# Ledger of designs, part 28: miniprotein binders against tRNA-specific 2-thiouridylase MnmA (mnmA)

Target 1, 344 residues: tRNA-specific 2-thiouridylase MnmA (mnmA), of Desulfotalea psychrophila (q6aiz6)
Amino acid sequence: MIKNITGIAMSGGVDSTATAILQKQKGPVLGFFMKLNQPDYETQRDRVSQIAQKLDIKLEIIDLTEEFQEYVLKYFSASYFKGLTPNPCIICNKEIKFGLFQQAILRQGVERIATGHYAQIHKTAAGYQLHKGVDPHKDQSYFLSRLSQEQLAHSIFPLGGMHKGAIYDLVEAHGFHDFRGTESQDVCFLEQDNVVDFLEQTAEFSASSGNIVMNDGKILGKHKGLHRYTVGQRRGLGISYPVPLYVINLDVKNNNVIVGENEQLFHKTMAISDIHWISQPEREDLLHASVHIRSTHKGAQASVILKENNRASVIFDEPQRAITPGQFATIYKDTQVLGSGVIL
Below, E stands for the ipSAE of ESMFold2; O stands for the ipSAE of OpenDDE; V2 stands for 0.75 times the mean of E and O plus 0.25 times the DockQ between their complexes.

## First folded at step 19 (miniprotein)

Design z16 (from z14 with L40F; at its last look DockQ between E and O 0.81; V2 from the best seeds 0.77)
Fold by ESMFold2, look of step 19:
Structure z16 (fold): chain B 344 residues (1-344), chain A 108 residues (1-108)
Amino acid sequence: as target 1 above (344 residues)
Amino acid sequence: SPAEEIKERIDRLAEELRELAEKGDIERLLDALEELIRAFDELAREADELGSYELAREIRFLAELLRWLVDYMRRLANQGDYERVNRFLEFIVYLLRLIVEYKDRIRE
């Protein structure tokens, strides 16, 4: 009897509120709010509780603070030690939101969990497919590219077929008039600065200043630790030079930030590792697909050569700017997410 | 010049590879690819010395990919999987065009 209850991931934003409204119209629901390292947790908890009360939804709190801190410390420290730029939202979705959080919700007898993601799940004879949300300005499918078939099977994305304007209209029709004009997103709260600040507070994380140099070794200034810099970055370098300079590479061996002109950021070639397939491509060795190197990237056509050990070589039809080691490359066929790998 | 001599050798090898790919002569194609890879290693070193660091990086990537392709296609041929070997022939033609583009961008 309890088997037909839908869990609602509630976070206090407009998208999770709309999700709760839509799913309650379809059947019995339970609300779930996860406790992590959120700044201002008490305020967020109170807001979610107020929304749940107004909607007559029972709310449970799942404390994952310790597990979140362990995952963040392990993943981000290891990435920064290697000179990589990690992607917090992809890992949080895979390991926390659809991992530990989903598992805890399912153990309470809930059959499926709805979240406010702008993405679509399509069930086919071959399994579950992940597709872009219909609103191209809100699509979040890039951040869900590491989800397993089991994680997708237990997930519902009610907003995937909707546009953002309709979401505001929906919540306003149900008495929630305070969201318009805030334009907050509530499916992933991790920001790079928050993670960096957290890591610097731990006794185990240590970073040294070093030099900002050009390819030929010319020293232009000092940096405050490699973990504070990202390939493609222009601002925050603290250097003077006749033309704009950008971070081209992070040299861990010499503890140098390497800078150069914008033209030096463009490349056609990229290697990826640790590929995860949501949907295995029909061709198993060579495919031509749209590849996105970050969530804001419009995607670019590329030849993808599939290798052993979950690796691939990617050759873009046109040069791409600021390909960043440690970020994820997501492979699309039209609207469908096929999978993703870590940029090397 | 050293760079121009290497570029001329690459032009000859690329044309040989195109002809071999059109004829489907897999054994000779793979041998020519190995020689081309060595020429690319030399070209990448010259690109670095000339300050063309981005081109050198791209050329080294392509050389590594070509090494993998040679090994992969030999394994497929040994297994009798010439369907997959032929599929990569079109891709090799594409790589030859890209290689010529990079070679032409290196300047003394």
Scores: ipSAE 0.747, ipTM 0.897, lowest interface PAE 0.7, mean pLDDT 86
Fold by OpenDDE base, look of step 19:
Structure z16 (fold): chain B 344 residues (1-344), chain A 108 residues (1-108)
Amino acid sequence: as target 1 above (344 residues)
Amino acid sequence: SPAEEIKERIDRLAEELRELAEKGDIERLLDALEELIRAFDELAREADELGSYELAREIRFLAELLRWLVDYMRRLANQGDYERVNRFLEFIVYLLRLIVEYKDRIRE
């Protein structure tokens, strides 16, 4: 192992560029870019190459196109076809970015990889803790909620203690002035493609039309496949009703989109499964914690009853809107990510 | 109304549970909880009949959770872990409050 070299995950964005700058100031670095069959791969590659050149960083390209398809895209498509709303970024982080990509980098002799994620890693006697980034608007800890201790041990998040404004200032100070107005996309791979268009292009696409119904079974219209709808959706229903209606549930068994009023979107209860613990709570079968039900959710206080087989029941103190099956629920203690599960 | 009767029954059962909890009679407490669960199932059915489907769903969720808790608490008691049993009893009291809230929201 070449001691003291840090691998830099370079994507051509402001965050990865800032990360590269900060780590280069600390010691020797090697740059790495992922090929994932991005629609604009050539453009991205060229951009990353230019950044790497400007920073005098040696850049290596790691092709994970097939692996990305297998671990992320298959999951993505299969979830929608099951009436679930996936979070491909969480899976991508677990399996690709901090999985296969990290492993590939580590095999080059580096000890750790640095990424532009807004989160913090705290090393303790009990292991590595994942915490929220200090910028509440940029915090990406939710997307990292499935990382293992080993993955955390080999990761550096230089931006976790910084605000977005400071990042822009940093890169501009180093001659990168073109990043302002470019939102670092939180989405790992689906920047431009309509989810629907992507799904319909899949070989496994066999969506059938069905009914849009109320809870009482009243038919209001037809849908063009369950994959086009998610809980809380209002747009694209094509129905006329005296009051605004939202998708409140997807009935896969009957191929129905169930719609209702906004009030029907609020629930205090949910079940989660496939819980992964970053920091396993010791001997706790009942937790009071902040639970985030989606990446954009601010978190809500809840009781979490831990059950067998990595399952839990969650009871929120206050009703939460549009709890969506297939999304991840992340469990926090203050800023610490304890773990996450899949919402049922 | 059937819903009102069920609500009253739940209130009575909740009070009984509190008394039993104070006495430390775990077996009787668990039995009372089972009765409460049945009352919740009935309330959920009434909510469905009244068209309060989302409320019914939440009530059923709570009933299922209570069933799980009863079984879990029984296991804990058999292990002599009365501290955990008591913690879950406190939690059940919290759940009961939640159910009362739901009762009030069932549109008759």
Scores: ipSAE 0.779, ipTM 0.907, lowest interface PAE 0.6, mean pLDDT 90
ESMFold2 (binder alone), look of step 19: mean pLDDT 76; pTM 0.723

Design z17 (from z11 with W53F; at its last look DockQ between E and O 0.81; V2 from the best seeds 0.82)
Fold by OpenDDE base, look of step 19:
Structure z17 (fold): chain B 344 residues (1-344), chain A 108 residues (1-108)
Amino acid sequence: as target 1 above (344 residues)
Amino acid sequence: SPAEEIKERIDRLAEELRELAEKGDIERLLDALEELIRALDELAREADELGSFELAREIRFLAELLRWLVDYMRRLANQGDYERVNRFLEFIVYLLRLIVEYKDRIRE
């Protein structure tokens, strides 16, 4: 293992570029770009190549197209068809970016990979801790909540201690002036966030029209498949009602979209499964922690009752809006990511 | 009304449970919890009948959690882990507050 070389995950974005700059200042680096069958692959590749050239970084392309399809896209599609709202970025980070991609990089003789994620890794006697980035608007620790200790051991997050403004200043100081206004998309494989179009193009897609109903069973209209709807959704329902209605639940069994008023979106209780711990909590049965129910959620205080088989019951101190099955609940102690589970 | 009768029963049980928790009488507390669970199941059904479906769901969630807790606390007690039992006693008191809150939100 060449102890002094850092692998750089380069995507052509501002964050990865900043990461490349910062790591190059510290020592020798090798650049790596993932081919994942992104719609604009050629454009991205060319951009990354230009950045790498400008920074005098040797760039290698790692093709993980098939693996991405198997681990991420299949999960994504299957989830929606089950009436769940997936988080493909969490899965991608676990299986691809910090999984197969990291492994491929490490096989090149590098000790660690650097990525442009806004999170922090703290090495302790007990192991590696994952913490929030210092920029609350850019914190990406939620998306890293499924990483293993080994994955963390081989990762560097140079931007975790920085604010986004400072990142722009850094890259501009190095002659990159075209990054302003370009934000990383939440879903890297979707152009324009068109989930519906993507799903309907899948081989497994079958239209299953059903009813839009109130909780009492009153039919208000028809839907064009459960995959088009998410808990909390208001737009695209095609119904007329005296008050605003929201999707409050997806009834997969009866193929119904259940709608209701905004108040019906608020709950204190939640169940989670398939819990992965980054850091095992000291108390293994009852925790009081901050729980994030989606990537954009600010976190809410809750009691977490840890059960058998990596399950937990969660009781929020205050009602939370639009708890969505299939999303991940991430459990925090202050800035530390303890772990995450899938919302049921 | 059936709902009102259930609510009154829950109030009585909640008070009993608070007292039992304070006294540390685990066996009696577990028995009382089982009664509370039954009352909650009934309350959830009434809430459904009244159209309070979301509230009914949360009540059922609490009932199921309490079922798990009864079993877990019994195991802990049998193991002599009274420290953990005590922590859950405190938590039960917290849950009782929430149960009362939900009970009071059910309107005929």
Scores: ipSAE 0.824, ipTM 0.932, lowest interface PAE 0.6, mean pLDDT 92
Fold by ESMFold2, look of step 19:
Formats: C-alpha cells, structure tokens, sequence
Structure z17 (fold): chain B 344 residues (1-344), chain A 108 residues (1-108)
C-alpha cells in the first residue's frame, strides 16, 4: 500500500511546476497554493489550478492574507522607523512559507512539503544542513538562512541539484510550453517599491519629510520619508550636485538622509545581532568564513568573532560596499549555510 | 599636530604589543592594549575633525572590539584556557596590522 503524501507548494511558475512534476513521479502528492497579498491573485490562482488539473494533482488553497499583512506591515514599519532596511523574503520564508504555510500543510497529515527553491538539504548525524543550490546563478540559500531544524526536516528542495535550463526542458517535455522567456513567478516579489506603496496606502503608516544632508550638515534638498531610501542608493534623490552622491546613512534621530560619495560606502567592519544557527560552528569563539551581506552580494571572506547574546563582530578581509543595517548577513562555510544575523 | 602625535604613540604601542604577543606575556599585553584603546579613541576623534569619517567609524569599531577582547581574554587567562587565549593572541596581531593601516590612511 502506498503511504505518505508529499505536499507541493504550487505558485504557477516554472520552478513550482517542475517541482510538482518531479515529486509526482516519486509518489502521491497533494498541491497547496498560498494566498497572500500577491498582485493579481485571481489570475495566479487560475493559472495554478490549470497546472494542477493538467498534472492531475488535487489543489488546496491556504489563505494567509491576514497573517502575511500583519507580519509584513509590522516588520516593515518597525524597521523603517528605526532607519533599518528590512529583508522581506527572509522573513516571509521563516515566518510564512516555512512557518504558517508549512504548519497548515502538516496538519493535513502530509509529512513533508516540496518547494521549488534552488538549495540543498543534507541530513547528517549532527542534524540537517542547508547548502547552496548547484546552479550558482539561481542559488537561493541566502533567503533560507533563518530556517530551523524542524522546518528543514519537513522540507524537500528537488531543484537544488539542477540547473535552470534543465527545468525549462523538463516542463516542456510535460506539455508546458509557455514558461520559456517569461518572467519568473516563483520568487518572492516583495520589492522595496511594492512595500513602500503598500505602506503609504495604509492608514496606520505615517512618514514626515526631512532634509537630505552631507556628513558636515550641508543641506542639499528634502526627502519624502526615510522609508523611501536605502543605503547605497543613487537614483531618486531629487538633488543637484556636481558628482554622484549615494545614501550612506538614514539618521532617524534628526530625520535626515545622509549622502556622500561612493568611497564612503566601503567598510571592513560590521556588527550583527540576533544570530540564528542552522549548523552550530565549532565552539571556539572565532571563525573565518564567507559572509554575504545581501542576496546579490558575492560572498567575502571575514573573521567572525562570536560574542554573548547572539551577537558577533565581523571583519572582512577586503572592504565591502553598502553594508546595510537591517539586512541579513549570512555565514557560509564553502557551500554550507551556517547561519545568519541582522546587520546593525 | 595632535593627529601625528597620536599616530606616533600608536606605532610605538603596536611594536610593543607585537613583541609581548611573541613572548606570550599576557598580563603586560592586556595592559598595553588598554593604552592602545585610549589612543584609538583619541585618533577616531581627530579623524572626525579631519573629515575622515569612514576611517573614524572603522577605528572606533576596532577600539570597541579590543575593549571586549581585553576583558574576555583576561577572563580566559584566569580560567587557564590556554588554547583560546593563544587563538586570540594571533587575532590581536592581525588587528594590529589593520590598525596601523588605518592610522596611515589618516591624512591631515
């Protein structure tokens, strides 16, 4: 008798479709579509339903719209009011996709959930390890660096050992010819612009204008709210100056956007807090590792000094551009994700 | 100038600290680090006055890290944790190189 149904996270994109195809070949599956605040939810729902029907997969919709809005609104508002730049995809993965969504699926009696993430889970005697996906251009392990051991134990990432080109070939071989050349729909699409628009439309969010200043206090213009700006940003400042200027800091105390030249963005040092370990490092208080300061960052070698209260001091071997408070620093050993912390 | 006098003091302390680390004289090394930390605090303020804001930030960070390390290494030494003390001695020598590099980049 056949046992144990695998849950499939279906979102209507090529990666989730390939995941469904691969997992159905291995045994019985049940599809799950997560309702959040997606743009064009109805269109996406209809597309996911059509895919599920074509694959002969029963689909259940799990509505997490209220929970998503609660987490995202509170997290983003609190971060922006503190002059921090939040990372929505990391929090969504931890709290929503592998949190509430995964738990709802497990309550159906499904033992594990497969998602279309480009990352690898390795079970060892010491526990579950998270590793980079083999396709270096599609690796998503950075966004999964807050997952717990329990969350990893219930997860399957079938695409982690594959390259994106093979994924298109797979879905086309199964009758899906509409994906090649289209925009990806399997990634978190909470972009800063979308979140800014969402926050400004809510009655709870309020932002005040202030000055755009240089380090010495010289006023160059006015801003429309700190939440509209990110460290390293060059565009959208609305100021005139003979050389390019970049946001170097968000000064909440004075309600100022501080700008400067590109060279002012480079630092070797940073502090991180609220460290979460997927794989506990050896118990010495000092390690040398690759640290990524955002999803698009090439990893950089650094000395990591582990301190009390889940904090660390990080010293990069080479200066890094636009270290951004509120983003996550993810610590790697070769392909393995050790953990991550919040940049201070 | 004030910045040049502080930089000369840091150079002398860095040489003394390197020698103390080689000898393994932990108590003298930790005392000399406290002197270096004071010099770094002064240098960071001078760097701000000279408009070297990013170097001042980096120097201030290193001063705070060294302050934490002095306290931590003194506790380890009192516990007899030789292995960890030695690892942090090696790390201190690395930090001294970085400190001298930053000091040299401050231009009046």
Amino acid sequence: as target 1 above (344 residues)
Amino acid sequence: SPAEEIKERIDRLAEELRELAEKGDIERLLDALEELIRALDELAREADELGSFELAREIRFLAELLRWLVDYMRRLANQGDYERVNRFLEFIVYLLRLIVEYKDRIRE
Scores: ipSAE 0.827, ipTM 0.940, lowest interface PAE 0.6, mean pLDDT 88
ESMFold2 (binder alone), look of step 19: mean pLDDT 84; pTM 0.851

## First folded at step 20 (miniprotein)

Design z18 (from z11 with R57Y; at its last look DockQ between E and O 0.75; V2 from the best seeds 0.78)
Fold by ESMFold2, look of step 20:
Structure z18 (fold): chain B 344 residues (1-344), chain A 108 residues (1-108)
Amino acid sequence: as target 1 above (344 residues)
Amino acid sequence: SPAEEIKERIDRLAEELRELAEKGDIERLLDALEELIRALDELAREADELGSWELAYEIRFLAELLRWLVDYMRRLANQGDYERVNRFLEFIVYLLRLIVEYKDRIRE
């Protein structure tokens, strides 16, 4: 086992490559590639191996395929049974990338693991803080909002203080000229369609067809299982109506997809549960913060009333569209991630 | 007219509650909040019958939040923690404005 080494999470993209370059300049490194059930695993492995070889970095492969598949089944099926829309990226970061993968890397004797995430870790007297990345178009702090203090303590995010353009310049200066203009990450096996198909073939997962209804009970059609629909969805309803209709609620009790006009998607109120604090606002029962209800949400100012059992009531200053049970609400104070909870 | 009677009751309670909050009369304020909560439950049912489902949902949420707040603030007052009780007085005034706004948006 090599002491005083930094582990590098390598994935074959420009961000992980820049991370490897930056960390190798600071000391000894060991590269790690995570095998899940990626559709293009062999191609990705070969690309990562070529990058590691060019950088003179020893590469280790950590196979988590079975653990990832079992976790996906457990998390997704439990969510869909309750009529919730799960968030795979947040939970995968918490349980797989910074969980099992990080732990396996630390067992190799490395001290810390660097990843290519656009977020910042600030160590303070009160603990580790998670902050937005400097590049507002690349910030990934929303997806890291479930990380524990221990997970943050072992993590390094070298790209958090940089802009994407500087990342391309860095890798090009080190002989990597084919990243500019490449596609964004594509994790097809985590797309809703693939997960839905997988779950429907699993013996423990059970769903039945039901009605697509308006609030007054008028039946407009049939649905193929609540798990196939999300709040705010318009496409794939298979109904005819004079104005656009959207999924406004998934009614598990009656097995109904409730639809309505766009205006019915706006609410000021939201309840959240299972709150995890990265930076707990102790001695505060009521806080005013920016709350993001999904990764693409601009964030909205809200009053957050902290209740017992890691629950909160959230009152937005302005109505928010398509608040979706099962997704995560992430609570920010300025650039700092305070924590996140599951939308009810 | 049932909805109009409920709206008038809410207006009177909101004004009373604003005065009690300004004076810091916590015990009477909490009693008046319980009356407001009952009026909100009635208003939400009327909103459903009138087809104002979005507003009914929001009003029910606020009623449940106020129910929790009354219980919480009574516990704080019994513990002598009036600093926290006073912090929620400002929040209650905010909630009252929101409640009146929602009440006014319900149409017969």
Scores: ipSAE 0.778, ipTM 0.926, lowest interface PAE 0.8, mean pLDDT 87
Fold by OpenDDE base, look of step 20:
Structure z18 (fold): chain B 344 residues (1-344), chain A 108 residues (1-108)
Amino acid sequence: as target 1 above (344 residues)
Amino acid sequence: SPAEEIKERIDRLAEELRELAEKGDIERLLDALEELIRALDELAREADELGSWELAYEIRFLAELLRWLVDYMRRLANQGDYERVNRFLEFIVYLLRLIVEYKDRIRE
């Protein structure tokens, strides 16, 4: 092992650039850029190369295009076809960024990889804890909720203790002035977030038209495949009704989109499965915790009843809007990520 | 109406369960919970018939949770883990409040 080299995951964004700057101040670094199915790969590569050159960082490109397709894109497509709303970023982090990408970097003799994620790792006697970033608006701990102890052991999050404003100040102080006003895309493999077009271009695309219905069974219209709809969706229904209607459920069995009023989107109960624990809770049967039901959710207090086979029942103290099957529920104790499960 | 009869039954059972939880009578509490579960199953069916699908879903969820809890609490009791049993007794009381809330929202 080349002692004391830190790998830097460089993406060409402000956060990865700041990470590179901070880690270079601490010791020797090696830059890594991940080639995936980015529509603008060439542009991104060139940008990363320029940043690396300016920082005097040696850059290596790791191609994981095929792996990304296998682990992330197939999951993404298959989920929608099952009437689920996937979170490809969580899967990508688990399988690709902190999975195959990290492993490739470690094989080169690098001890740890630094990324620009806004989260914190605390090393304790009991293992590694994942905590929220200190910036509540930039916290990315939700997306890291499926990481293993080993993955955490080989990760560094230099930005976890910083606010986004300070990051801009840092990179500007080092001559990078063009990052302000640039936001990263939510889904890196989709141009303009066109999920529908992407899905319909897949080889496995098979969708049947069905009914848009109210809870009473009243047919309001036709849908063009369940993959076009998600819980809480208002737009694109093509129906006329005196009050705003939302997708409240997808009935896969009957191939129906169930719609209702906004009030019908609120529930206190939720089931989750395939729970992964970063930190196993002390109370293995019943806990009170903050549960986040999507990446933008602020978290809500809930009772979590832990069941067999990595399943749990969740009862929120207050009703939550648009609980969406296929999304991840992350369980927190204060700032600590305990784990996450798939919403059923 | 069938729904109202079931609701009244649930109210009675909820009160009984609260009392049993306070007394710590686990065996009787489990029996009463099983009866409550049956009532909830019936109520969920009625809610479906009334077009209250969302409430039916919530009620079914709670019924299934209670089924699991009955079995789990019975196992705990058999193991002599009364500390955990007591925690779940408190939780059952909480669930009863939620059940009553959902029950009262079902309208004909």
Scores: ipSAE 0.813, ipTM 0.927, lowest interface PAE 0.6, mean pLDDT 92
ESMFold2 (binder alone), look of step 20: mean pLDDT 83; pTM 0.838

Design z19 (from z11 with R57M; at its last look DockQ between E and O 0.86; V2 from the best seeds 0.77)
Fold by ESMFold2, look of step 20:
Structure z19 (fold): chain B 344 residues (1-344), chain A 108 residues (1-108)
Amino acid sequence: as target 1 above (344 residues)
Amino acid sequence: SPAEEIKERIDRLAEELRELAEKGDIERLLDALEELIRALDELAREADELGSWELAMEIRFLAELLRWLVDYMRRLANQGDYERVNRFLEFIVYLLRLIVEYKDRIRE
């Protein structure tokens, strides 16, 4: 028997609610909510249940708490041990949301899963392409740059061709009036501060204090563990100095936070490793592309030299501020996401 | 000073390399690139001693990239893939401009 039910990832926010409304207009749907180690899980569960009930959508809860904890501990601990600043959202999308969660939904007999991401999936003869969402202020394609062809094949992003204002209008027209305004902002519990707090609760994670130094070795203070700092950070250093200082490097070998002035954060060169291609550049070893070094980055034109072992050298046309080891560099051609790699 | 001598050597090599790239003289271009790489290693050490640590890091990156490119372009030439070799000649001219810019930013 052929089954045309669309799964809906429901999280209790305006985007997932709009997704559910749009997909229910197209055919039968089944709602899915992911249980993780969310600190406010019961509040979120109740909100999602209320939304599903109002929309007359059957809701199932997928419990991934143990799997999520294992992935978070492995990825974040390994990153911080190497002096890298990890990207929680990219890894959660790859391994949890479009990984374990998607797989659990598919086992229920659902072929495709819709989520409220602002990105576009285009099916071509060569496979699936990931493109930016049309709303430049809401585009989430950066966070989806590690997805596989199989993960994209099972995904629907109904909001990718829409602007956020139209989404609010849609949900309000269907009786949801509480999303617009201050309460419409969602906070991901996988933000850097929350992840740091989570790791410090585990007995297996240990960090040592050390020195905050300038490049010439001058000691300005003490740090509370390298994992609490990121390149480009100005606040939270607990040091006194006549001019503003920023974290410019994390020195694992000597257990030092290296600080310097703002101009020391600008570089044209960057190495990346562990490159994953959504759309592989066909037989090119030198390409010119837009590269984004974090989600809030405007993107910058760069020469990308593809090397062996999924590595590349990147030379930006203009200096970029706060290139951060452990974060992801995402390579774009126009609106298309080609792939991403880990900044070294 | 030692840094000014290295800078003058880099300027001479950059001019020679641009001429060799225009002529398509690959073997002599690769030989000149190896000399440029040595000069860049020396300049990076001088930049560190002068407190230009970020420029020193960028110069070391470019020296390592050029070292990789010399090896890669020799392999391509040995395979007869001169179309790819020529694409990298244009890229090398771009890198020379960046190298000269960094060289000029190292002060005193």
Scores: ipSAE 0.685, ipTM 0.905, lowest interface PAE 1.5, mean pLDDT 87
Fold by OpenDDE base, look of step 20:
Structure z19 (fold): chain B 344 residues (1-344), chain A 108 residues (1-108)
Amino acid sequence: as target 1 above (344 residues)
Amino acid sequence: SPAEEIKERIDRLAEELRELAEKGDIERLLDALEELIRALDELAREADELGSWELAMEIRFLAELLRWLVDYMRRLANQGDYERVNRFLEFIVYLLRLIVEYKDRIRE
């Protein structure tokens, strides 16, 4: 194992570029670019190659296209067809970026990989802790909530202690001036708002029309498949009603989209399953913690009752809007990520 | 109305449970919780009939949680782990407040 070389996950973005710059200042580095089923792969590859050349970093391309399809895309499509709203980025981080990609890099003799994620790793006597990045607007710790201790042990997050503004200043000081105004998309393999188009192109796609209904069973219209709708959605319903209506639930059994008023989106309770702990809590039965129910959620205080088989009941102190089955609930103690589960 | 009768029963049970929790009478408390669970199941059905679907779901969730807690607390008590039992007693008092809140939101 070459202890002195750090692998750099390069994507062509400002964050990965900054990471490359910072790590190169500390010692020898090797660059790695992940080939997936990106629609603009050639453009991205060329950009990464140019950046690597400018930084005098040797670049290797690792092709994980088939693995990405198997672990992420199938999960993504299957979830929507089951009336769930997936989080492909969490799965991708667990299985691909810090999974197969990391393993491929480590096989090159590299000890650790550095990524441009805004999160922090703290090494303690009890193991590795994952913490929020210091920039609250750029914190990505939610997306890393399924990482193992081993994955954390082989990861470096140089940007976790920095604000986004400082990142721009850093890359500009090194001659990269074209990054301002460019932000990464939420779903790396989809253009904005193309979820439906992507799903309909999958081999598993089957149109299953059904009813849009109120809680009392009143039919307001027809939907073109449950995969087109998520809890809290208002647009694209095609219904007329005196007040704004939202998707409040997806009834998979009856193939119904249930709609209601905004007030009906607020709940204090949810169940979670398939809990993964980064850090096992001290109390194994009841804890009070901050719970994030989606990537953009600011977190809400809740009681978490830990049950058997990696399940829990969650009761929020205050009602939360649009709790969505299939999304991940991430449990925090202050800045520390304790773990995450799938919302049922 | 059926809903009003159930609500009154829940109020009485909640008061009894608070007293039992204060006295530390675990066996009687667990029995009273089982009665509360039955009342909550009935209330959830009434809420559905009244078109309060969201409240019905919350009430059912609480009923299921209480069922789990009754079994768990009974196991803890049988093991002599009264520290954990006491923690859950405090939590049950919290749940009772939430139950009353949801009960009062159900309107005929």
Scores: ipSAE 0.805, ipTM 0.924, lowest interface PAE 0.6, mean pLDDT 91
ESMFold2 (binder alone), look of step 20: mean pLDDT 83; pTM 0.846

